# VH-VL binders against Histidine kinase CKI1 (CKI1): the designs that were tried, part 16

Target 1, 134 residues: Histidine kinase CKI1 (CKI1), of Arabidopsis thaliana (Mouse-ear cress) (o22267r987to1120)
Amino acid sequence: RVLVVDDNFISRKVATGKLKKMGVSEVEQCDSGKEALRLVTEGLTQREEQGSVDKLPFDYIFMDCQMPEMDGYEATREIRKVEKSYGVRTPIIAVSGHDPGSEEARETIQAGMDAFLDKSLNQLANVIREIESK
Short names: E, the ipSAE of ESMFold2; O, the ipSAE of OpenDDE; V2, 0.75 times the mean of E and O plus 0.25 times the DockQ between their complexes.

## First folded at step 8 (VH-VL; framework fv_recaticimab)

Design n4 (from m5 with heavy chain L100G; at its last look DockQ between E and O 0.68; V2 from the best seeds 0.64)
Fold by ESMFold2, look of step 8:
Structure n4 (fold): chain C 134 residues (1-134), chain A 122 residues (1-122), chain B 112 residues (1-112)
Amino acid sequence: as target 1 above (134 residues)
Amino acid sequence: QVQLVQSGAEVKKPGASVKVSCKASGYTFKSYYMHWVRQAPGQGLEWMGYINPSGGSTKYHQNFKDRVTMTRDTSISTAYMELSRLRSDDTAVYYCAREGYTGDTYSAFDIWGQGTTVTVSS
Amino acid sequence: DIVMSQSPSSLSASVGDRVTITCKSSQSVLYSSDNKNYLAWYQQKPGKSPKLLIYWASTRESGVPDRFSGSGSGTDFTLTISSLQPEDFATYYCQQYYDYPTFGQGTKLEIK
């Protein structure tokens, strides 16, 4: 189960298409950092009530960095705060339309993201493989 | 065969609700978003919203968000669209349509149901 | 919403004619990341559901005859039928799916 977070409609659909091509059967989409935080928080709350806190609501989150209101870095920081209470850590992959500069790379690390992926998504399989090798 | 089969025609009074079903077969129901589109007599096509059958999340066009509810039952591969507080200008054919993917990206609505005629009259 | 405008609203033609139908969007539907136009064309015969003909502005859906072609980019698109057949008399709709979907008002193609 994968979550794609991007305020741009077509970006979410294109990412979904690439994930489906890789064999991901269930892709969830949302259009804001606030909604992403809500979905993760609700998923963790529900799993705790069912005694399944070790299983994540999503196996991966693809988080667009640039979004209105709550950007991807802020959303990630808030998700990490919630996850700490449950002792879990969802792989969160930063997605950006521009290659990271030193400032963007620093913010990615400080926010708690696990990897970076250009919006072209050409390295999607490599990034997933790297995360799964951990 | 990949197929969407909808429930039969309905006649309703103003103020009532209607619930249209759309049964999918020939593909993995939970892997494709389902959209709903309507067409008033002699008019064009109007997008109403979609549902992700995997988790049940929805998005509704602003014109319908206060009156439409989209749900699904994954055990029978069926999506539902309920429109409440019907009025005469809701008389239309209602279609379900699968969100298509070709290669590695989103391609338009590739499979459509046969349509469900809903008539709202006094 | 992205507004889609079709022209003409109605068109009369004979078997064997070449026809074009124009569709204009209120904003670009070209996604720069993959260089695809998220524009589709549907055919709808009376009493039937729409049938996908063309997606990504110019890619023909499987099973659609070669006489149907799409062209254009950004905001201006055309559907061309190079040699009309009896079964082509229908209503045609363009649709953008770059954002939440919207449709053109339709073009009714009638036999002369």
Scores: ipSAE 0.632, ipTM 0.864, lowest interface PAE 1.7, mean pLDDT 89
Fold by OpenDDE, look of step 8:
Structure n4 (fold): chain C 134 residues (1-134), chain A 122 residues (1-122), chain B 112 residues (1-112)
Amino acid sequence: as target 1 above (134 residues)
Amino acid sequence: QVQLVQSGAEVKKPGASVKVSCKASGYTFKSYYMHWVRQAPGQGLEWMGYINPSGGSTKYHQNFKDRVTMTRDTSISTAYMELSRLRSDDTAVYYCAREGYTGDTYSAFDIWGQGTTVTVSS
Amino acid sequence: DIVMSQSPSSLSASVGDRVTITCKSSQSVLYSSDNKNYLAWYQQKPGKSPKLLIYWASTRESGVPDRFSGSGSGTDFTLTISSLQPEDFATYYCQQYYDYPTFGQGTKLEIK
């Protein structure tokens, strides 16, 4: 189960299509950092109630870095705070229009994201393999 | 055969609610977005919103955000659209429409229901 | 919202005529990441649901006759019927799905 967070309609849809093509069976979507935080929090709460405390609500989160009201960095920081109380950590992949070597890319790591991916998503498979190898 | 079959015509009073159903057959229901589009008499097509394949996410046009609810029941391959606080200008034919999928990207509305006429009158 | 503008709103033609309908979007519906135009054309007959004719601006839907073709990119698009048939008299709509979907106002094609 994967969550795509992006305020841009076409970016969100294209990401979803790409993930489905890769064989992801369940892709959830939201258009804001606040919504992402809510979904993660609710998922963790539900799993706690069900006794599945070691299971993640999402296997991966694809997070747009630039969003109104709450950007991807802030959303990530808030998600990490919530996850800490449950002792879990969901891989969060930053999606951005900037270069991997840019200052923004460094900020993604500082915010607690696990990987960086450009908007083309061409390196999606490689990023997933890298995360799974850790 | 891939098709969408909608529920029958509805006549409602102002202030009431209407719930239209859309039953899918001939394809994997849980794999496709479902959209709702309405058309007032003699007018064009108006997009109302969509529900994603899993049913966990919806997006509504701002004109309907506070009045529309879209749901789906995977067990019976049925999508629902409920519109509340009906008014006369909600009189229209309401369509469910499947968003096509080309293998890597979602596309246009390739399958449409036959439409459901909703009449709101005092 | 992306505004779709069709031209003309209505036209009369005869069987065998070449017909052209244009659609303009208020902003580009070409996505740079996949180089696709998120533009579709639909046909609707009275009392019937819309029927998809063209998607990705120029790809013909399965079962659609060869006389229908779509062209254009960015903000300007065209639907062409090379030789009008009796069953082609209907209302045609363009639609963008680059953002939350919006439709043109429609073009009613009537028999002369």
Scores: ipSAE 0.609, ipTM 0.877, lowest interface PAE 0.9, mean pLDDT 93
ESMFold2 (binder alone), look of step 8: mean pLDDT 92; pTM 0.949

Design n5 (from m5 with light chain P101Y; at its last look DockQ between E and O 0.79; V2 from the best seeds 0.00; counts 0 for: pae E 2.3 > 2)
Fold by OpenDDE, look of step 8:
Structure n5 (fold): chain C 134 residues (1-134), chain A 122 residues (1-122), chain B 112 residues (1-112)
Amino acid sequence: as target 1 above (134 residues)
Amino acid sequence: QVQLVQSGAEVKKPGASVKVSCKASGYTFKSYYMHWVRQAPGQGLEWMGYINPSGGSTKYHQNFKDRVTMTRDTSISTAYMELSRLRSDDTAVYYCARELYTGDTYSAFDIWGQGTTVTVSS
Amino acid sequence: DIVMSQSPSSLSASVGDRVTITCKSSQSVLYSSDNKNYLAWYQQKPGKSPKLLIYWASTRESGVPDRFSGSGSGTDFTLTISSLQPEDFATYYCQQYYDYYTFGQGTKLEIK
């Protein structure tokens, strides 16, 4: 189960389509950092009630870095705060149009994101392998 | 045969709620987005919102955000649209429609229900 | 919201005529990443549900006669019926699905 967070409609659709094509069985979407935080929080609460605290509500979160009101960095920080109370950590992958070596890419890691991916998602398999190897 | 079959016509008073059902058959229900579109008498088509394949996410048009709820029951391949606080201008034919997935991206609405007439009158 | 504007709102034609309907979007519905136009055309007959005719601006849906064709890119699109048949008299709608979903106001095609 994967969550795509992006304020741009077509970006969300394209990302979702790409992920499904790559074999992802379930893709959820939301259009804001605030909504992402809500979904993660609710998912964790539900799993706690069901006695499945060790299970993540999402296996991966694809987070747009630039969003209005709450950007991807702030959303990530807030998600990490909530996750601390449950003792879990969801891999969060930054999705951006900037280069992996850019200042923005460095900021994603500082915010608590686990990886950086360009909007084409062509390197998704490699990014996942890198995350799983850690 | 791929088809969507909707519930029957409804007559409601202002302030009431209506819940329309849409039963899918002939395809994998849990793999497709379901949309709702309405059409007032003699008017054009108006998109109301969608629910994603799993039912975990919805998006409503701003005109309906406070009054509409979309759900789905995968066990019986049925989608629901509930509209509350009904008023006279909610009188319309309501359609459920499947969004086509082409393998790469999502596109237009290829399968439509037969429509459900909802009449709101005092 | 992207606004879709059709022209004309109504027209009369005879069987065998070539008919052209235009649709303009307030913003481009061409996505640069996949070079696709997120534009569809629908046909609706009285008392019936809309029927998908064209998607991706120019791709005909399965079962749609070849006399129907879609063209255009960016903000200007056209639906053409090369030789009008009796069963083609209906209302036609364009739709963008680039930024959520919006329909044109419709074009009613009537018999002359």
Scores: ipSAE 0.648, ipTM 0.886, lowest interface PAE 0.8, mean pLDDT 94
Fold by ESMFold2, look of step 8:
Structure n5 (fold): chain C 134 residues (1-134), chain A 122 residues (1-122), chain B 112 residues (1-112)
Amino acid sequence: as target 1 above (134 residues)
Amino acid sequence: QVQLVQSGAEVKKPGASVKVSCKASGYTFKSYYMHWVRQAPGQGLEWMGYINPSGGSTKYHQNFKDRVTMTRDTSISTAYMELSRLRSDDTAVYYCARELYTGDTYSAFDIWGQGTTVTVSS
Amino acid sequence: DIVMSQSPSSLSASVGDRVTITCKSSQSVLYSSDNKNYLAWYQQKPGKSPKLLIYWASTRESGVPDRFSGSGSGTDFTLTISSLQPEDFATYYCQQYYDYYTFGQGTKLEIK
């Protein structure tokens, strides 16, 4: 189950299409960091109520870094705070429109993201494979 | 054969609600986004919103956001559109439409329901 | 919303004529990352639901006759019917699906 977070409609539709091509059957989308936080929080709450402590709401989150109001770094920080209460960690992949500079790479790590992916999505399969191998 | 079959015509008074159904057959219902489009008499097409049947997530056009609810029941491959606080200018034909998947991206609407006429009058 | 403007609003033509219908968007619907124009054309006959003709500006849907073609890029698009048949008299709509979904106001094609 995958969540794609991007305020840009066409970018998240393209990402969804590529994930479907790779065999991901359940792709959810949202258009803001706040909505991503809500979906994760509600999913964790439901898991707690059903006693399913070993299951994440999403297997992966693709988080656009640049979004209005709550950007991807802020959203990731808030998600990590909520996850700490449940003792879980969802793989969160940063998505950006350009290669990371030193500051962007540092902010990715500081926010708690697990990998970086260019918005062209050329390396999508490689990034997923690397996360699964670790 | 891929098919979308909608519920029958409705006559409503102002202030009421209407719920239109759209039953899918001949394809995997959860794999394709479902859209709702309306057409007032003598007018063009107006996009209302979509639902992803897999997770039930929705997006609504701003003009309908406060009055429309889109849902689905995956056990019977059926999508629903409910419009509340009806007005006379909601008189229209309401279509459901499937969004085409073209291998890499989703595209336009390749399969349409037959339409459901909703008439709002005193 | 991206506004889609069609021209003309209506036209009359005879069987065998070549017809062009234009569609202009208020902003580009070309996505640079995949170099595709997110634009479609539909045909609608009276009392019937719309039928998809063209997607990605120029790709013909399965079962659509080759007399229908689409062209253009960015903001300016054209639907061409190279030799009208009796069954082609209908209303035609363009649609963008680049930033959510909007339709043009339609072009009614009538028998002369």
Scores: ipSAE 0.517, ipTM 0.839, lowest interface PAE 2.3, mean pLDDT 88
ESMFold2 (binder alone), look of step 8: mean pLDDT 93; pTM 0.952

Design n6 (from m5 with heavy chain S31N; at its last look DockQ between E and O 0.64; V2 from the best seeds 0.00; counts 0 for: pae E 2.6 > 2)
Fold by OpenDDE, look of step 8:
Structure n6 (fold): chain C 134 residues (1-134), chain A 122 residues (1-122), chain B 112 residues (1-112)
Amino acid sequence: as target 1 above (134 residues)
Amino acid sequence: QVQLVQSGAEVKKPGASVKVSCKASGYTFKNYYMHWVRQAPGQGLEWMGYINPSGGSTKYHQNFKDRVTMTRDTSISTAYMELSRLRSDDTAVYYCARELYTGDTYSAFDIWGQGTTVTVSS
Amino acid sequence: DIVMSQSPSSLSASVGDRVTITCKSSQSVLYSSDNKNYLAWYQQKPGKSPKLLIYWASTRESGVPDRFSGSGSGTDFTLTISSLQPEDFATYYCQQYYDYPTFGQGTKLEIK
């Protein structure tokens, strides 16, 4: 189960399409950092109530770095705060139009994201392998 | 054959609710967005909203956000649209429509239901 | 919302005529990442559901006759019927799906 967070309508559709093509069975979407935080929080609460405290509500989160009101960096920081209380950590992959070697890419790691991916998602398989190896 | 079959015509009083069903066949139901579009008599097409492939996310047009609920049951390949607090200007033909999935992205509405006429009158 | 404006709202033509319908969007529906125009054309006959004719501005849906063609990019689009047939008299709608979908007001094509 994967969550795509992006305020851009087409970006969400493109990401969803590519992920499904790659064999992801369930892809959820939301259009804001606040909504992402809500979904993660509710998912964790539900799992706690069900006695599945070690299970993640999402296996991966694809987070747009640039969003109005709450950008991807702030959303990530807030998600990490909530996750800390449950003792879990969801892999969060930054999705951005910037160069992987850019300052923006470094900021994603500082915010608590696990990887950086350009909007083409062409390196998705490599990024996942890297995350799984850690 | 790929097709969408909707439930029959409805006649409702103002203030009531209506729930329209849309049964899919001939394709992998869980891979496609389902949209709802309505058309008042003699008028154009109006987008109401969609439900995503998994059924966990919906987006509604602002004009319907407080009154519309879209759901889907994957086990029977059926989508639902419920509209509450009906008024006379909700009289229209309601369509379910599949969003074309190309593997890379989603696009236009390639498959439509036959439409469901909903009449709201006192 | 992206506003779609069609012209004309109605027109009369004869069998064999070349017909052109235009559609303008209030903002560009060209996506820079894939260089595609998120624009579709539909045909609707009385008492029937809309039928997809063209998507990505110029790609014909399967089964659509060659006499139908779509062109344009950005904000200006055109649907052309090269030689009108009796079964082509209907209402036509453009639609953008670059953002949450919106439709043009429709163009009613009537027999002269």
Scores: ipSAE 0.677, ipTM 0.893, lowest interface PAE 0.7, mean pLDDT 94
Fold by ESMFold2, look of step 8:
Structure n6 (fold): chain C 134 residues (1-134), chain A 122 residues (1-122), chain B 112 residues (1-112)
Amino acid sequence: as target 1 above (134 residues)
Amino acid sequence: QVQLVQSGAEVKKPGASVKVSCKASGYTFKNYYMHWVRQAPGQGLEWMGYINPSGGSTKYHQNFKDRVTMTRDTSISTAYMELSRLRSDDTAVYYCARELYTGDTYSAFDIWGQGTTVTVSS
Amino acid sequence: DIVMSQSPSSLSASVGDRVTITCKSSQSVLYSSDNKNYLAWYQQKPGKSPKLLIYWASTRESGVPDRFSGSGSGTDFTLTISSLQPEDFATYYCQQYYDYPTFGQGTKLEIK
């Protein structure tokens, strides 16, 4: 199950299409960092009630870095706070429409994201394979 | 065979609510977002919102946000749309429609239900 | 909301005619990342649900006859029926899905 977080409607639909092409059948979409945090928090709560506390509500989160109100870095920090209480860590992949600079790379690490991917998504399969190899 | 079958026609009075069902068959219900679109008599198509059947999350058009609720029951592959505080201009045919993906991107709505006529009469 | 405007609102034509329907969006529906126009055309016959004809502005859905074609990019789009058949009398709608979906007001095609 995968979560795509992007405030841009077509960007998240295109990302969903690429994931479906790769064989991901259940793709959740949301348009804000706040909604992403809510979905993760509610999913962890439900898993705990069902005795599956070691299971993640999402196998991967693709988090757009630039969003209004709560950007992707802030959303990731908040998700990491919630996950700490449950002893879990969801793979979170940073997605950006801009070429990464040294500042963006540093913010990715500081926020607790696990990988970086540009909005073209050309490296999507490679990034997933690298994460799965760890 | 892939199809969407909707509940039957309904006649309601102003102020009531209506709940329309849309049962999916021939494909994995949880894997495709479901949209709702309505059409008043002699008028065009109006998008109302969507639901992700997997987690139940929704997005509603601003015009319906305060009156529409979209839900689903994945055990019977059925989506629901409930419209409350009905008024005469809610008289319309209500459609469910499946989100299409072809190749590696979004491609519009490929499968539509047969439509459910809701008549709101004073 | 992206506003979709169709022209004409109705037209009458004979079997065998070439028919052209236009659709204009208030904003570009071309996504530069994949260079696709997120524009669809639907056919709706009386008492029936809409049927997808064209997506990505110019790609025919499976089972749609070759006489239907779509063209255009950005904000200006055209549906063409190259040789009108009796079963083509219907109302035609364009729809953008670049953002939350909106539809044109429809074009009613009446067969003389």
Scores: ipSAE 0.511, ipTM 0.837, lowest interface PAE 2.6, mean pLDDT 88
ESMFold2 (binder alone), look of step 8: mean pLDDT 93; pTM 0.953

## First folded at step 9 (VH-VL; framework fv_recaticimab)

Design q1 (from n1 with heavy chain L100G; at its last look DockQ between E and O 0.72; V2 from the best seeds 0.00; counts 0 for: pae E 2.9 > 2)
Fold by OpenDDE, look of step 9:
Structure q1 (fold): chain C 134 residues (1-134), chain A 122 residues (1-122), chain B 112 residues (1-112)
Amino acid sequence: as target 1 above (134 residues)
Amino acid sequence: QVQLVQSGAEVKKPGASVKVSCKASGYTFKSYYMHWVRQAPGQGLEWMGYINPSGGSTKYHQNFKDRVTMTRDTSISTAYMELSRLRSDDTAVYYCAREGWSGEYYSAFDIWGQGTTVTVSS
Amino acid sequence: DIVMSQSPSSLSASVGDRVTITCKSSQSVLYSSDNKNYLAWYQQKPGKSPKLLIYWASTRESGVPDRFSGSGSGTDFTLTISSLQPEDFATYYCQQYYDYPTFGQGTKLEIK
């Protein structure tokens, strides 16, 4: 189960479709950093209540960096704060139209994101492999 | 055959709530978005919102955000739309509509229910 | 919200006529990443639910007669009926699904 966070409707829909095509069984979506934080928090709460310690609410979060009110960086920081109280960490992958070697890519890592991926998602398999190897 | 069958006509008083059902058959219910669209008498089509395949996410038009609730029961392949605090201008035919899915792209509304007439009057 | 504007609001025509309905969006519904126009056309007859005719601006839905065609890109779109048949008299709506869906106000096609 993965979460796609993107304020742009069509970007979010297209990313969701591509992930489903790639074999992701469950793709959840939201359109803001605030909603992403809510969904993660609720998921962790439910996890605790149900005693499901072996599973995260989401296996991966695909986070758009540029969003109104709460951008991807802030959303990530807030999610990390919540996760710390539960002793968990969900892989968060920044999705952006910028190059992996850009200043923005560096900022994503500083914010607590685990990887950077361009909007094409062509390097998804490689990114996942790298994350899982850690 | 792929189809959506909606619940029957409703007559409600102002301030009441209405819950319309939409039963799907002939396809994998849990794989498709379900949208709701209404049409006032003699007027055009108005999008109300959608619920995603898993049922874990909904998006409502701002005009209905505080009054509408969309749910789905996968076990019986049924989607629901509840509208509360009804008023006269909520009188309309309400449609459920499946969002097309090609295996990669989401598209337009390819399957529609027959519509449910909701009348709100004193 | 993306505003969809159809023209004309109503149209009278005869069987066999070539009919053209236009739809304009307040912003482009062409997605640069996949080069698709997120635009659909629907047909609705009195007392019936809408029926999908065209999606991706120019792709006919299964079962839709060849006389229906969609064209356009960006903000300007057209539905064309090459030779009007008796069963084609109805109301037609354009819809964008580039953003949260919105519909045009409709075009009522009546018999002359």
Scores: ipSAE 0.744, ipTM 0.903, lowest interface PAE 0.7, mean pLDDT 94
Fold by ESMFold2, look of step 9:
Structure q1 (fold): chain C 134 residues (1-134), chain A 122 residues (1-122), chain B 112 residues (1-112)
Amino acid sequence: as target 1 above (134 residues)
Amino acid sequence: QVQLVQSGAEVKKPGASVKVSCKASGYTFKSYYMHWVRQAPGQGLEWMGYINPSGGSTKYHQNFKDRVTMTRDTSISTAYMELSRLRSDDTAVYYCAREGWSGEYYSAFDIWGQGTTVTVSS
Amino acid sequence: DIVMSQSPSSLSASVGDRVTITCKSSQSVLYSSDNKNYLAWYQQKPGKSPKLLIYWASTRESGVPDRFSGSGSGTDFTLTISSLQPEDFATYYCQQYYDYPTFGQGTKLEIK
């Protein structure tokens, strides 16, 4: 189950199409960092009520870095805070239309993201393979 | 055969609610977003929102967001749209429509339900 | 919302005629990353649901006769029916799906 977070409608749809071609059958989309945080928090709450506290609501989150109000870095920080209470960690992949500079690379790490992916998504399969190798 | 079959016509009074069902068959229900579109008599098409059947997440057009609720039951491959606090200008045909894909590319609404007529009158 | 302006609002024509219907969006619906125009055309007959004819501005849906064609890019789009048949008398809608969907007001094509 994958979550795609991007304020741009067609970017979410293109990412969904690529994930479906790779065989991902369940792709969830949302258009803001706040909504991403809500979905993760609600998913963890529901799993706790069902006694499945170790199970993640999403196997991967693709988080656009630049969004209005709550950007991807802040959304990731908030998700990590909630996940710490449950003792879980969802793989969160930063998605950006820019090459990461030294400051962006540092902020990605400090926010708690696990990988970086260019918005073209050309390296999607490689990034997933690297995460799964762990 | 891929198809969407909707519930029958409804007659309601102002202030009431209506819940329209849309049963999918012939494809993997969870894999495609379901949209709802309405059409007032003699008028064009108005998008209301969508639901992702997999997780149940929704997005509503601003004009409906305080009155519409979209849900689904994946065990019977059925989507629902409920519109509350009905008024006379909610009289319309309500359609469900599947979000289409051609290969990896998003291709508009490829399958539509037959429509459900909702009449709101005092 | 992306506003879709469709013209004409109605049109009378005879079997065998060539007709065109235009659609203009308030902003570009061309996504530069995949070079596709996210614009569709639907046909709706009286008492029936809409039927997808064209997507990505110019690609015919499976089973749609080749007398239907779409053209245009960015903000300006055209649906053409090269030789009208009796079954083509209907209302036609354009729709963008580049953002949350919006539809043109419709063009009613009537028999003359």
Scores: ipSAE 0.465, ipTM 0.831, lowest interface PAE 2.9, mean pLDDT 88
ESMFold2 (binder alone), look of step 9: mean pLDDT 92; pTM 0.945

